# Designs tried in a protein design chat: VH-VL binders against q0aze0. Part 28

Target 1, 268 residues: q0aze0
Amino acid sequence: MKIILVNNRFKENTEKKAQEIAGQLSALNVEVIIDNGLDEPYAGTVDFIMVLGGDGTMLRAARRYGQRAIPVLGVNMGTVGFLSNIEINELAEYLPLILREEYSLEARMMLEVAVFQQQSLLTRVFCLNELLLRSNSPRMLSFALEISGQKLEPYRGDGLIVSTTTGSTAYSLSAGGPIADPQLDAFIVTPVASHIINKRPLVVSPEREISLHLLEEREAIIGIDGQIKMDFGAENRVLIKRAPHPLLMVNLKAKPFFTSIDRSLQRQ

## First folded at step 2 (VH-VL)

Design o1d (framework fv_oberotatug)
Fold by ESMFold2-Fast, scan of step 2:
Structure o1d (fold): chain C 268 residues (1-268), chain A 125 residues (1-125), chain B 107 residues (1-107)
Amino acid sequence: as target 1 above (268 residues)
Amino acid sequence: EVQLVESGGGLVKPGGSLRLSCAASGFTFSNAWMSWVRQAPGKGLEWVGRIKSKTDGGTTDYAAPVQGRFTISRDDSKNTLYLQMNSLKTEDTAVYYCTTGPIVGATEFYYFDYWGQGTLVTVSS
Amino acid sequence: DVQMTQSPSSLSASVGDRVTITCRASQSISSYLSWYQQRPGKAPNLLIYAASSLQSGVPSRFSGSGSGTDFTLTISTLQPEDFATYYCQQSYSTPYTFGQGTKVEIK
């Protein structure tokens, strides 16, 4: 078996723990590739991806490997998030199940984000939570939103979030979007501080294409999963579609989504 | 320099009507969103309503206490904002301020960057 | 409606003091918050817009911070002309609403 072990090099103790786990797996004749985020993603075939860290580390793993149809397990090493399934102190208990491939998989939709300059493709990125278009100055943006060729009335405000259902509890929630069952496939389109009171979050079929462009030259950025940031100007256009493959998340134990989110909201 | 000068205030009986005017100068009035804000004697500030520029649709919005009784209008050819007040109540007694939103060179956020000196409306028998 | 609550409702201070006034919104208003100063018998004037942007002509001793629901106005070194009532105001949605005001009085 070949396993990629994804960790956050910059968080205390995660590198040491990753090395310890890699040594234990190697002793069981498992080939281990460590991805600490500094190098290009591993290009070879692998059987399993183990993510050591919080939700941020899982988001990075999803961008790097999510389109390969490889099982991905979130192992929590800190504050419990929404994307981990087991705790680090439970890993030894569940490792035999992992090695025998005795687990279920949950498919989580991802976004495909294509950014153009004029007619030229600048970049194509996949993400698990959301794309955020936001102003990079105190000035509001004026921008156009199209859904499958249907042109909506222009938006004015600080920006817009296009989120997966998994991302419904991330930035979209902070901007007033609904909490969505992550087992559903849908885009959630949430305005950020719209000056127009009539602009409400939209829940849209994942079969649709969403495009955004600025109507005026402004300082704006596109944010991907809160981790990638790029400048966005009036000569740019972004096209958002459902990614070709979902992220395959490993489920080793039942994690009740609704009670987890309810508990999280009471603590905030 | 930007100036806003209110006029038309005075004493009026309950159930009466009064029309306030605000003469604007020093900026492109036709591009500005305008609001009325009032302040009862010894009390805080209360937004009355706003009117958008004609290029933004010229629509009006009002606070609940005045909805249906007050009407905001504008005459861009005269650089003048109006507040028509009908069915006046004693609780409408206040200093009424004319305010402007963002103008050329301001941010796109709507804030009250310029204020007139105010005109006192007293509703009493 | 978005409700704006200021604290304190009044405070006593001396020239040279650092003064802090807070404003809380009943729901997230992003950075759509402005601060106004009203001297006795005068119309209000704008100090800060977009939560932290200083209006041109306003002394640098005034600063604003915050986003979402919690906002702060700070006067770093109080001057005699700063004894006034201060108001926060949201423009995130209509009706636009003001805080109840904070009166800064001489000690």
Scores: ipSAE 0.000, ipTM 0.360, lowest interface PAE 22.4, mean pLDDT 85

Design o1e (framework fv_oberotatug)
Fold by ESMFold2-Fast, scan of step 2:
Structure o1e (fold): chain C 268 residues (1-268), chain A 125 residues (1-125), chain B 107 residues (1-107)
Amino acid sequence: as target 1 above (268 residues)
Amino acid sequence: EVQLVESGGGLVKPGGSLRLSCAASGFTFSNAWMSWVRQAPGKGLEWVGRIKSKTDGGTTDYAAPVQGRFTISRDDSKNTLYLQMNSLKTEDTAVYYCTTDFEYSSSLGWYFDLWGQGTLVTVSS
Amino acid sequence: DVQMTQSPSSLSASVGDRVTITCRASQSISSYLSWYQQRPGKAPNLLIYAASSLQSGVPSRFSGSGSGTDFTLTISTLQPEDFATYYCQQSYSTPYTFGQGTKVEIK
């Protein structure tokens, strides 16, 4: 078995723990590749991905490896998150089940984001939570939103979020979007500080294609999962659709999504 | 180890110039958006400006008090960020911090997650 | 430009106290707000990002809340190492702006 161990280099203790776990796995005849996020993604075939850290580390793993249809397990290192399944102190207990492939998989939809400059494809990326279009200055944006060929009335505001259901508890929630069951496949389209008070979040089929472009020259950026930034101007267009493959998340123990979200909202 | 180390601070007369450097290590500097933040003695934090990664256009933005006098640049081959300060005024006296405004943990916004220890610039006759 | 106003400018507290610091933006910044701690002679340290998300390694006694224009940082049970100056910062638009700071002093 070959496992990629994904960790966050910005957390000193996490890198040391990753080395310890790699040694433990090697002792069990498991080949381990450590990915700390600073180099290119591992290009070879692997059987399993173990993510050590919080939700941010899982988002990076999903962008790097999510389209390969490989099981991904989130292992919490201390910071409670929504994308981890077990705690680090539980790993020894669950390791035999991982090695015997005795676990269930939960499919989480991902976005495919294609950014064009004029008529040329500039970049294509995948993400687990959302795409954010926002102003990079105090001036509000005027932009066109098109859903599956249907051109909506021009939008005016600070930006827009196109989110997966997994992303419903991330930036979309903070912008007033609904909390969605992650087992549901849907796009959530959430306005950011709209000038029009009755612009509301939309929940649309994951088979829809969403297109965005600016109607006037403004300084704007596109954000992907909060971790990738790209300049966005009036000559740019972005196309968002369902990614070809969902992220396959490993479920080793029951995790109470709704009670976890309820507790998070009490903090907020 | 992930770190930022500033250098180049010192005493300079009004109207003079200084160049600050920030040496980055332990991460892919070429992908990072970099900022300078300053703090006058006994005062609060003030954002000076930023430079985007080359991939994101390599453009710069500045706070109004330094616009036209300060220039931010980067040398990705040396993993180094620079702040060229011209026409210095007494009110530019501050500790200058090198910091990054990228996110690695969450999709819930942007923040300065890595800071250097700062370098003191004193503008006085 | 987005102006950030903190209150109070300073406060006196004892170990074990609950401390609250507020931050107000001159316009809506959604949840693009971070909180920093600065101990005397040290660089700032990130505590909270996205208004309510706790930075890894930061003690759970720190929490953030709010959205739009009004934000709060809470320290549930003040510890000796928490006597410091705290800053809010918006990253919604450039120029990025900080509040003026709140100094938490020993009572």
Scores: ipSAE 0.000, ipTM 0.444, lowest interface PAE 13.0, mean pLDDT 85

Design o1f (framework fv_oberotatug)
Fold by ESMFold2-Fast, scan of step 2:
Structure o1f (fold): chain C 268 residues (1-268), chain A 126 residues (1-126), chain B 107 residues (1-107)
Amino acid sequence: as target 1 above (268 residues)
Amino acid sequence: EVQLVESGGGLVKPGGSLRLSCAASGFTFSNAWMSWVRQAPGKGLEWVGRIKSKTDGGTTDYAAPVQGRFTISRDDSKNTLYLQMNSLKTEDTAVYYCTTVKYDILTGYPEYFQHWGQGTLVTVSS
Amino acid sequence: DVQMTQSPSSLSASVGDRVTITCRASQSISSYLSWYQQRPGKAPNLLIYAASSLQSGVPSRFSGSGSGTDFTLTISTLQPEDFATYYCQQSYSTPYTFGQGTKVEIK
């Protein structure tokens, strides 16, 4: 068995904890690859991915490995989030189940984001939460949104979010988008501070293709999962599709999504 | 081991042109974003421009003082980065460093200059 | 453009001292900040990236902190080889910009 341990370099002692866990796994004849985000993703075949950290670390793991159809387990090491399943102090209890492959999987859709300059593909990335188009200055953007070839009236505002259902509780929520059951596959399209009052969030089929481009030269950024940024100008176009494979999230412990989100909203 | 070796520096008169080269080894050059950073004598570091990998579109960006005068290009078959400097001004006098720009869309970490060459001096004077 | 301002511009210190250098961005740059060291007559080398991540091979006495507009580089126990000029650099937007530098001189 070969496991990738993904950790977060921003957190003090996470590297040391990852090495401790790697030692424990090696003692059980498990081959361990540690991925702290500094090097290219491990290219070989692996059986399981264990993410040590919070939601941010899981988002990075999903971008790096989510398209490989490998089980991914979120192990919380700090702030409680939506993407971890067990806590670090529970790992020893659940490890035998992991090694015997005695767990269920939840499929979470991902976005495929392709950025073009004219007709040339500049980059292609996958993400779990969302694509954000935003102004990189105080000036609002004027941009075009097209859904499966249907051209909508121009948008004017600070930007737009195209989110997965998993991302519905992330930036889309802050921008006024709906809370979605992460078991559903859908795109959620949420305007950011739209100057046009009748631009509402849209929930659309995951089979649709969404494209965005600027109608005026402005300084803009494409953001991915709040972690990656790319400059975006009038010569650029972005195409968003459902990724070919969902992220396969390991479920060892029942997590009540609706009661958790309800409590979070009542405390904000 | 990553190595970056700049060459082509020297003395040039205002209004003249000069081409700098940076020979890269020890990494997959074709996948790397590259940059030029300069430092005037006794002054701080100033970014000149960046070129993305061809995989990421091969696009270039420049600092305002050099926009329209300098051009960054690359030859992946020779593992070489170039800086073509035209219409040189006395304020372009500096040591020019070739750098890698670490940016991997899969890691999500912000851009940073991971490896630096030793630099090549360009002096623009009459 | 994002302007980066370092404080102090220079300081005098002794081996064994704790040295703190600050960097301020003219607008929020999240964690898109790196720190570089330049020893006299040599090329700069990377110390810290993403505000707080230590580059492989850099001694643990170096640490970075901060986010948004205010950032700090700390050298916990200054060594003779640490007498150098230190630069912060933002990569939140192009053009990439550096601070003016902080020169750490022997007392």
Scores: ipSAE 0.000, ipTM 0.449, lowest interface PAE 12.8, mean pLDDT 87

Design o1g (framework fv_oberotatug)
Fold by ESMFold2-Fast, scan of step 2:
Structure o1g (fold): chain C 268 residues (1-268), chain A 125 residues (1-125), chain B 107 residues (1-107)
Amino acid sequence: as target 1 above (268 residues)
Amino acid sequence: EVQLVESGGGLVKPGGSLRLSCAASGFTFSNAWMSWVRQAPGKGLEWVGRIKSKTDGGTTDYAAPVQGRFTISRDDSKNTLYLQMNSLKTEDTAVYYCTTEDWGSYLPVDAFDIWGQGTLVTVSS
Amino acid sequence: DVQMTQSPSSLSASVGDRVTITCRASQSISSYLSWYQQRPGKAPNLLIYAASSLQSGVPSRFSGSGSGTDFTLTISTLQPEDFATYYCQQSYSTPYTFGQGTKVEIK
């Protein structure tokens, strides 16, 4: 059995805990590969991915490994979040089930994001939460949104979010988007500080292709899961579609989404 | 075969009316956004107006010279686009083309890729 | 309204020549620009869309470039069938507008 243990090296507590857990797993005849985010993703075959940390670490793991159809378990390190299934102090209790492969999997859609300069592909990335187009200056953007080739009226404002249902509780929520059941597959398109009073979030089929480009030269960026930042200019366009494979999230214990989000929103 | 065929052109006196038709075949007409483009004798191309698909609201847009006088409509059951022209002026003399817009998924394609042969409208006394 | 201005209004060329036609928008239209060819007595034919994308079936000697306000159509090696009038057109906003046209005539 080979397991990738994903952690954040710059969080001292998580690196120390990752080394401790790796030692425990090795004692149980499990081969462990530690991914601290600084190196290239592990290229070999692997049976399981264990993510130690908060939602940010899970988002990184999803981008690196989510398309490989490998079970991914989020282990919370004490940070409030929606992507972890068990707490770190519960790991010892659930470890026998992990090693015996006695768990269920929940599929979560991902986005495929392709950024072009004219007709040349500059980059292709995957994400679990969202793509954000935003101004990188005090000036608002003017940009075109196309859904399956259908041109919408130009958008004017600070930007736009294209989110998965998993991402509905992340930046899309802060921008006024709906809370979506993560078991549903859909794109959520949420304007950021739109100057058009009647612009509403859109919920569209995950079979749709979404494209964006600027209608005038501005300093703008494309953000992926809040972690990757790319410059975006009038010569660029981005194409967003459903990724080929969903992230396979391990479910070891029932985590009630609706009561969890309700409690979280009351505290915030 | 993908095809657009205009009809209904002819000679009409100023102040008169004409209705142009455009029969579409070889593609799913009901999903297409359709436009009319005209060309006066010896002059350039001028966009007249467009109509969106019914799923996209079926709304119409017009160029200023024809606003209030011309009406674009469609009958998806007959795969036919119409241009109703009222209060015709000598300046409306032109070949009228119907066109469909091409919606690409990878590029911002909003171009007239299918054109009819055109139908001549002559407005004179 | 977006005004489209082409230059030159006409040019004379010989078979084998490289021909360049320019188009200028009164405001930024990003890449929402198409080029059309119209042969005498015929309907227009789409050559280039999205400023630089060659329409299926159009010979590779045609190419488009530019973004924002300044655009160029190039015919690398003029053929007899290329003597025609060429139009640029913006689809950035309604009303859609065409340039006045450039007539390519035989020397």
Scores: ipSAE 0.000, ipTM 0.386, lowest interface PAE 17.9, mean pLDDT 84

Design o1h (framework fv_oberotatug)
Fold by ESMFold2-Fast, scan of step 2:
Structure o1h (fold): chain C 268 residues (1-268), chain A 126 residues (1-126), chain B 107 residues (1-107)
Amino acid sequence: as target 1 above (268 residues)
Amino acid sequence: EVQLVESGGGLVKPGGSLRLSCAASGFTFSNAWMSWVRQAPGKGLEWVGRIKSKTDGGTTDYAAPVQGRFTISRDDSKNTLYLQMNSLKTEDTAVYYCTTDSYTVTKFGLYYMDVWGQGTLVTVSS
Amino acid sequence: DVQMTQSPSSLSASVGDRVTITCRASQSISSYLSWYQQRPGKAPNLLIYAASSLQSGVPSRFSGSGSGTDFTLTISTLQPEDFATYYCQQSYSTPYTFGQGTKVEIK
């Protein structure tokens, strides 16, 4: 068995802990590949991905490996979050189940984001939570939203979020979007500080294609999962659709979504 | 091709100072952890210290004999590693090598010194 | 600090011989061990990392084994270019530490 061990070397002594876990796995005849984010993603075949850290580390792992249909387990290192399934101090207890492949998988939809400069494809990225379009200056944006070729009335405001259901508790929530059951597949389209009072969040089929472009020359930014930031101008267009493959998340123990989010909102 | 070239070695008196440079080429220097290793004439290898990449915090670690006297730094814009040596002692006489600390992908064992420069001789003598 | 001890400190061998060098750590270092070769007048060269992984470009006659505290470097059939000093080194914790070296001399 071959496992990728993804860590954030800056968080919670993760570098030392990753080395300790890799040693433990190697002693059990498991080949371990460590991904600290410094190099390109590992290109070879692997059987399992173990993510050591919080939600941010899981988002990076999903971007790098989420399209490969490999089981991904989130192991919490003390950070509050929604994407981990077990705590680090529980790993030894659950390790035999991992090695015997005695776990269930939950599929989580991902976004495919394609950014164009004029007519040319500039970049294509995948993400688990959301794409954010936002102003990079004090000026309000004026922009166009198309859903499967249907052109909506222009938007005016600070921006727009296109989110997965997994991302419903991230930036979309802060902007007034609904809390969605992550087992549903849907896009959530949430305006950011809209100056048009009739613009509300939309929940649309994941089979839809969503297109965004600026109607006026403004300085704006596209943000992906809060980790990738790129300039977006009037010559740019972004196309968003459901990614070909979902992220396969490992369930070793029940994690009650609704009671967890309810408790989290009380603490905030 | 990957290459490391040390410079700055020479003769210096006890209590003096010297700065070594290591020019890197053929790889992405800014992603690399870098070490200095020394070897006294006719003796074995001794690790001096390392510096992590800026992404990994840019922190430094030193062996006890040089702690407080030597400082490792880097300039990623120039692809250059430095070793500032102060309060030099006769025991610091050695060939100084700079190395890349490469990262393992297929097995744990985080970093290993896979590329070495040719070394630069530092002689501390009266 | 983790102390590394090699055995033997030197050995004499002939071309074609099987050579084994042992390295012992003062505490468990798992598989965080590398082996280096240094030919006279040259900089060291990486042979083995992660206790048993052969570095790209290194001849297959070199192999490493062991974990925890006891490690072995083996040269299955000694060649003329293999007369050199060999060092083990741990990267489990800082400071990184080397063994004292094993000199492989011509008989």
Scores: ipSAE 0.000, ipTM 0.378, lowest interface PAE 19.8, mean pLDDT 85

Design o1i (framework fv_oberotatug)
Fold by ESMFold2-Fast, scan of step 2:
Structure o1i (fold): chain C 268 residues (1-268), chain A 126 residues (1-126), chain B 107 residues (1-107)
Amino acid sequence: as target 1 above (268 residues)
Amino acid sequence: EVQLVESGGGLVKPGGSLRLSCAASGFTFSNAWMSWVRQAPGKGLEWVGRIKSKTDGGTTDYAAPVQGRFTISRDDSKNTLYLQMNSLKTEDTAVYYCTTGLYDYVSGRYEAFDIWGQGTLVTVSS
Amino acid sequence: DVQMTQSPSSLSASVGDRVTITCRASQSISSYLSWYQQRPGKAPNLLIYAASSLQSGVPSRFSGSGSGTDFTLTISTLQPEDFATYYCQQSYSTPYTFGQGTKVEIK
């Protein structure tokens, strides 16, 4: 059995904890690869991915490995989040189940984001939560949205979010989008501070292809999962579609999504 | 036209209070993180504090010299930023600027302050 | 707190000169450094952000370089309107801190 341990080297104690867990797994004849985010993703075959950290570390793991159809377990090391299944102090209890492959999997859709300059592909990125198009200055954007070849009336405002259902509780929620059951597959298209009052969030089939480009020269950025930032100008176009493979999340214990989000909304 | 216009500066005695206002126009104020930066006569720039957008939690952060004495607030319905200054000291004498800036989504950090007001002078003396 | 130290505190130059100003952070701030120009009696203007990115509308004679702890602002061919005070600022962590400033004066 070969396991990747994904950690964040910039978080206190996570590197030491990753080394401790790697030692325990090695003693059980498990081959361990540590990914602290500095190097290229591990290219070999693996059986399991264990993410040590919060939601941010899980989002990075999903971008690096989510398309490989490998089970991914989120192990929380501090702040309560939506993408972790167990706490670090529970790992010893669940480790035998992990090694015997006695767990269920939950499939979560991902986005494939392709950024072009005219006809040239500049980059292709996968993400679990969302693509954010936003102004990089206090000025509002004017932009075109096309859904599966259908050109909508121009948008005016601070930007647009194209989200997965997993991302419905992230930036899309803050911009007025709906809370979606992460068991559903759909794109959620949420305007950010639209000047036009009748621009509503859209919930569309994940088989749709979405494209965006600026209608006016402005400084804008494309944000991926709140972690990757790319400049976006009038010469650029972004194409968004469903990624070929969902992220396969490991369930070792029930996590109460609806009661968790309800509690979170009471604090906002 | 993107613009920040400050008001409320003046002369005040040590221990007194003063409230500054900054009127924003030409951008979506409710989504902007706003800061106050001051400059004492003949001295350099000093960051006073910031307030995040409500979308990003609406929280405030302050530099140590003003912590507990100054309060930053915003009224998104009026596109206005405020700085309430209490227990003023002679060291608080400065031109106060309101500013908004570029935000780096990758690191969750401000990159720069790209829009500045004209500044309003606060003089604290007896 | 991250402390920013600029050098020199002032310099004298002539129109057409190449001017270099340096800024040193007390700890690594990656590339989260900005440069500002302030003319007498005016508010600051952003010149450079992210250590090396030129702000829209700023003349190409201005350039920034560096990462980590050591940063440089260069004016390749000084113009009359460039006689001003220049400040660096880190946005790596709060409180955000400015350098003490460099005054560029006519020779």
Scores: ipSAE 0.000, ipTM 0.401, lowest interface PAE 16.2, mean pLDDT 85

Design o1j (framework fv_oberotatug)
Fold by ESMFold2-Fast, scan of step 2:
Structure o1j (fold): chain C 268 residues (1-268), chain A 126 residues (1-126), chain B 107 residues (1-107)
Amino acid sequence: as target 1 above (268 residues)
Amino acid sequence: EVQLVESGGGLVKPGGSLRLSCAASGFTFSNAWMSWVRQAPGKGLEWVGRIKSKTDGGTTDYAAPVQGRFTISRDDSKNTLYLQMNSLKTEDTAVYYCTRDQGLWFGEYKYYFDYWGQGTLVTVSS
Amino acid sequence: DVQMTQSPSSLSASVGDRVTITCRASQSISSYLSWYQQRPGKAPNLLIYAASSLQSGVPSRFSGSGSGTDFTLTISTLQPEDFATYYCQQSYSTPYTFGQGTKVEIK
């Protein structure tokens, strides 16, 4: 059995903890690859991915490995999040089930994001939560949204979010989007501070292709899962579609989504 | 337009203290990792230290020559980065640059200094 | 600490020349290498990040290559504004370290 341990080298003590866990797994005849985010993703075949950290580390793991259809387990290191399934102090208890493959899998849709300059592809990335287009200055944006060849009336405002259902509780929620069951496959398209009264969040089929471009030269950015930023100008366009494979998330213990989100909102 | 503007440099005696400020504009400062880089007159670039965003733990790292003497801090409400310099030595004489320490490469952060301030001169002399 | 060594420390060139600067890391740094240009009396500016990616607004005559321990910055057709000092820098681990610099001077 071969397992990738994903951690963040720049978070305190996580690399040392990853080495401890790698030693424990090696003692059980498990081959371990450590991914601290600095090198290229491991190119070989693996059986399981264990993510050590919070939701941010899981988002990075999903971006690097989510398209390989390999089970991914989130192990929380201290902060409660939506994407972790067990706590680090529970790992020893659940390790025998992991090694016997006695767990359920939950499929979570991902976005495929392609950014172009003129006709040239600049980059292609995958993400679990959302793409954000936003102004990077005090000036609002004017931009065009097209859904499966249908051109909507121009937008004017601070930006737009295109989210998965998993991302419905992330930035889309803060911008006024709906809370969605993460078992549903859909894009949620949420305006950010729109100047046009009738621009509301849209819930659309995940089979649709979404494109965005600026109508005027402005300072703007494209943000991905709150972790990746790139400059976006009038010469750029972005195409968003459902990624070919969902992220396969491991469930070792029940994590009730609706009661978790309800409690989170009540405590605000 | 992204801008970083340093201030607070000047002449100080050995053993003295100075606080440098860096005013940031044109980007979401609270999400950015920030570094200080210095350059002694006629010499090369030397990294001084780094501060992470609060979302990433807000922790600091320092180069060995300044460890224990310099402190990096940030005030996200004012979009300002600080460098508190104590127990200054003549070898600390340099232009100090404020830098943004985040970037994007093929869907991942590859940490690099994409924006630099104009620099502020600190002279440590009797 | 990761030590960064540039070669040459200085070179003389004419407008129109092809200029190559190399940078070597004391251990593998993958692609966590950036190149900066510093014109006399000015702050440094980013040219190349992630070993080979050209920063927005930087002329296409600049290119970077390499991975692991050995890296190269190339200026294909030197222009008058390119007479400057060039620095490589690793961000693989802290402390971040710079090369000693390469001064590109008029022949």
Scores: ipSAE 0.000, ipTM 0.441, lowest interface PAE 12.3, mean pLDDT 86

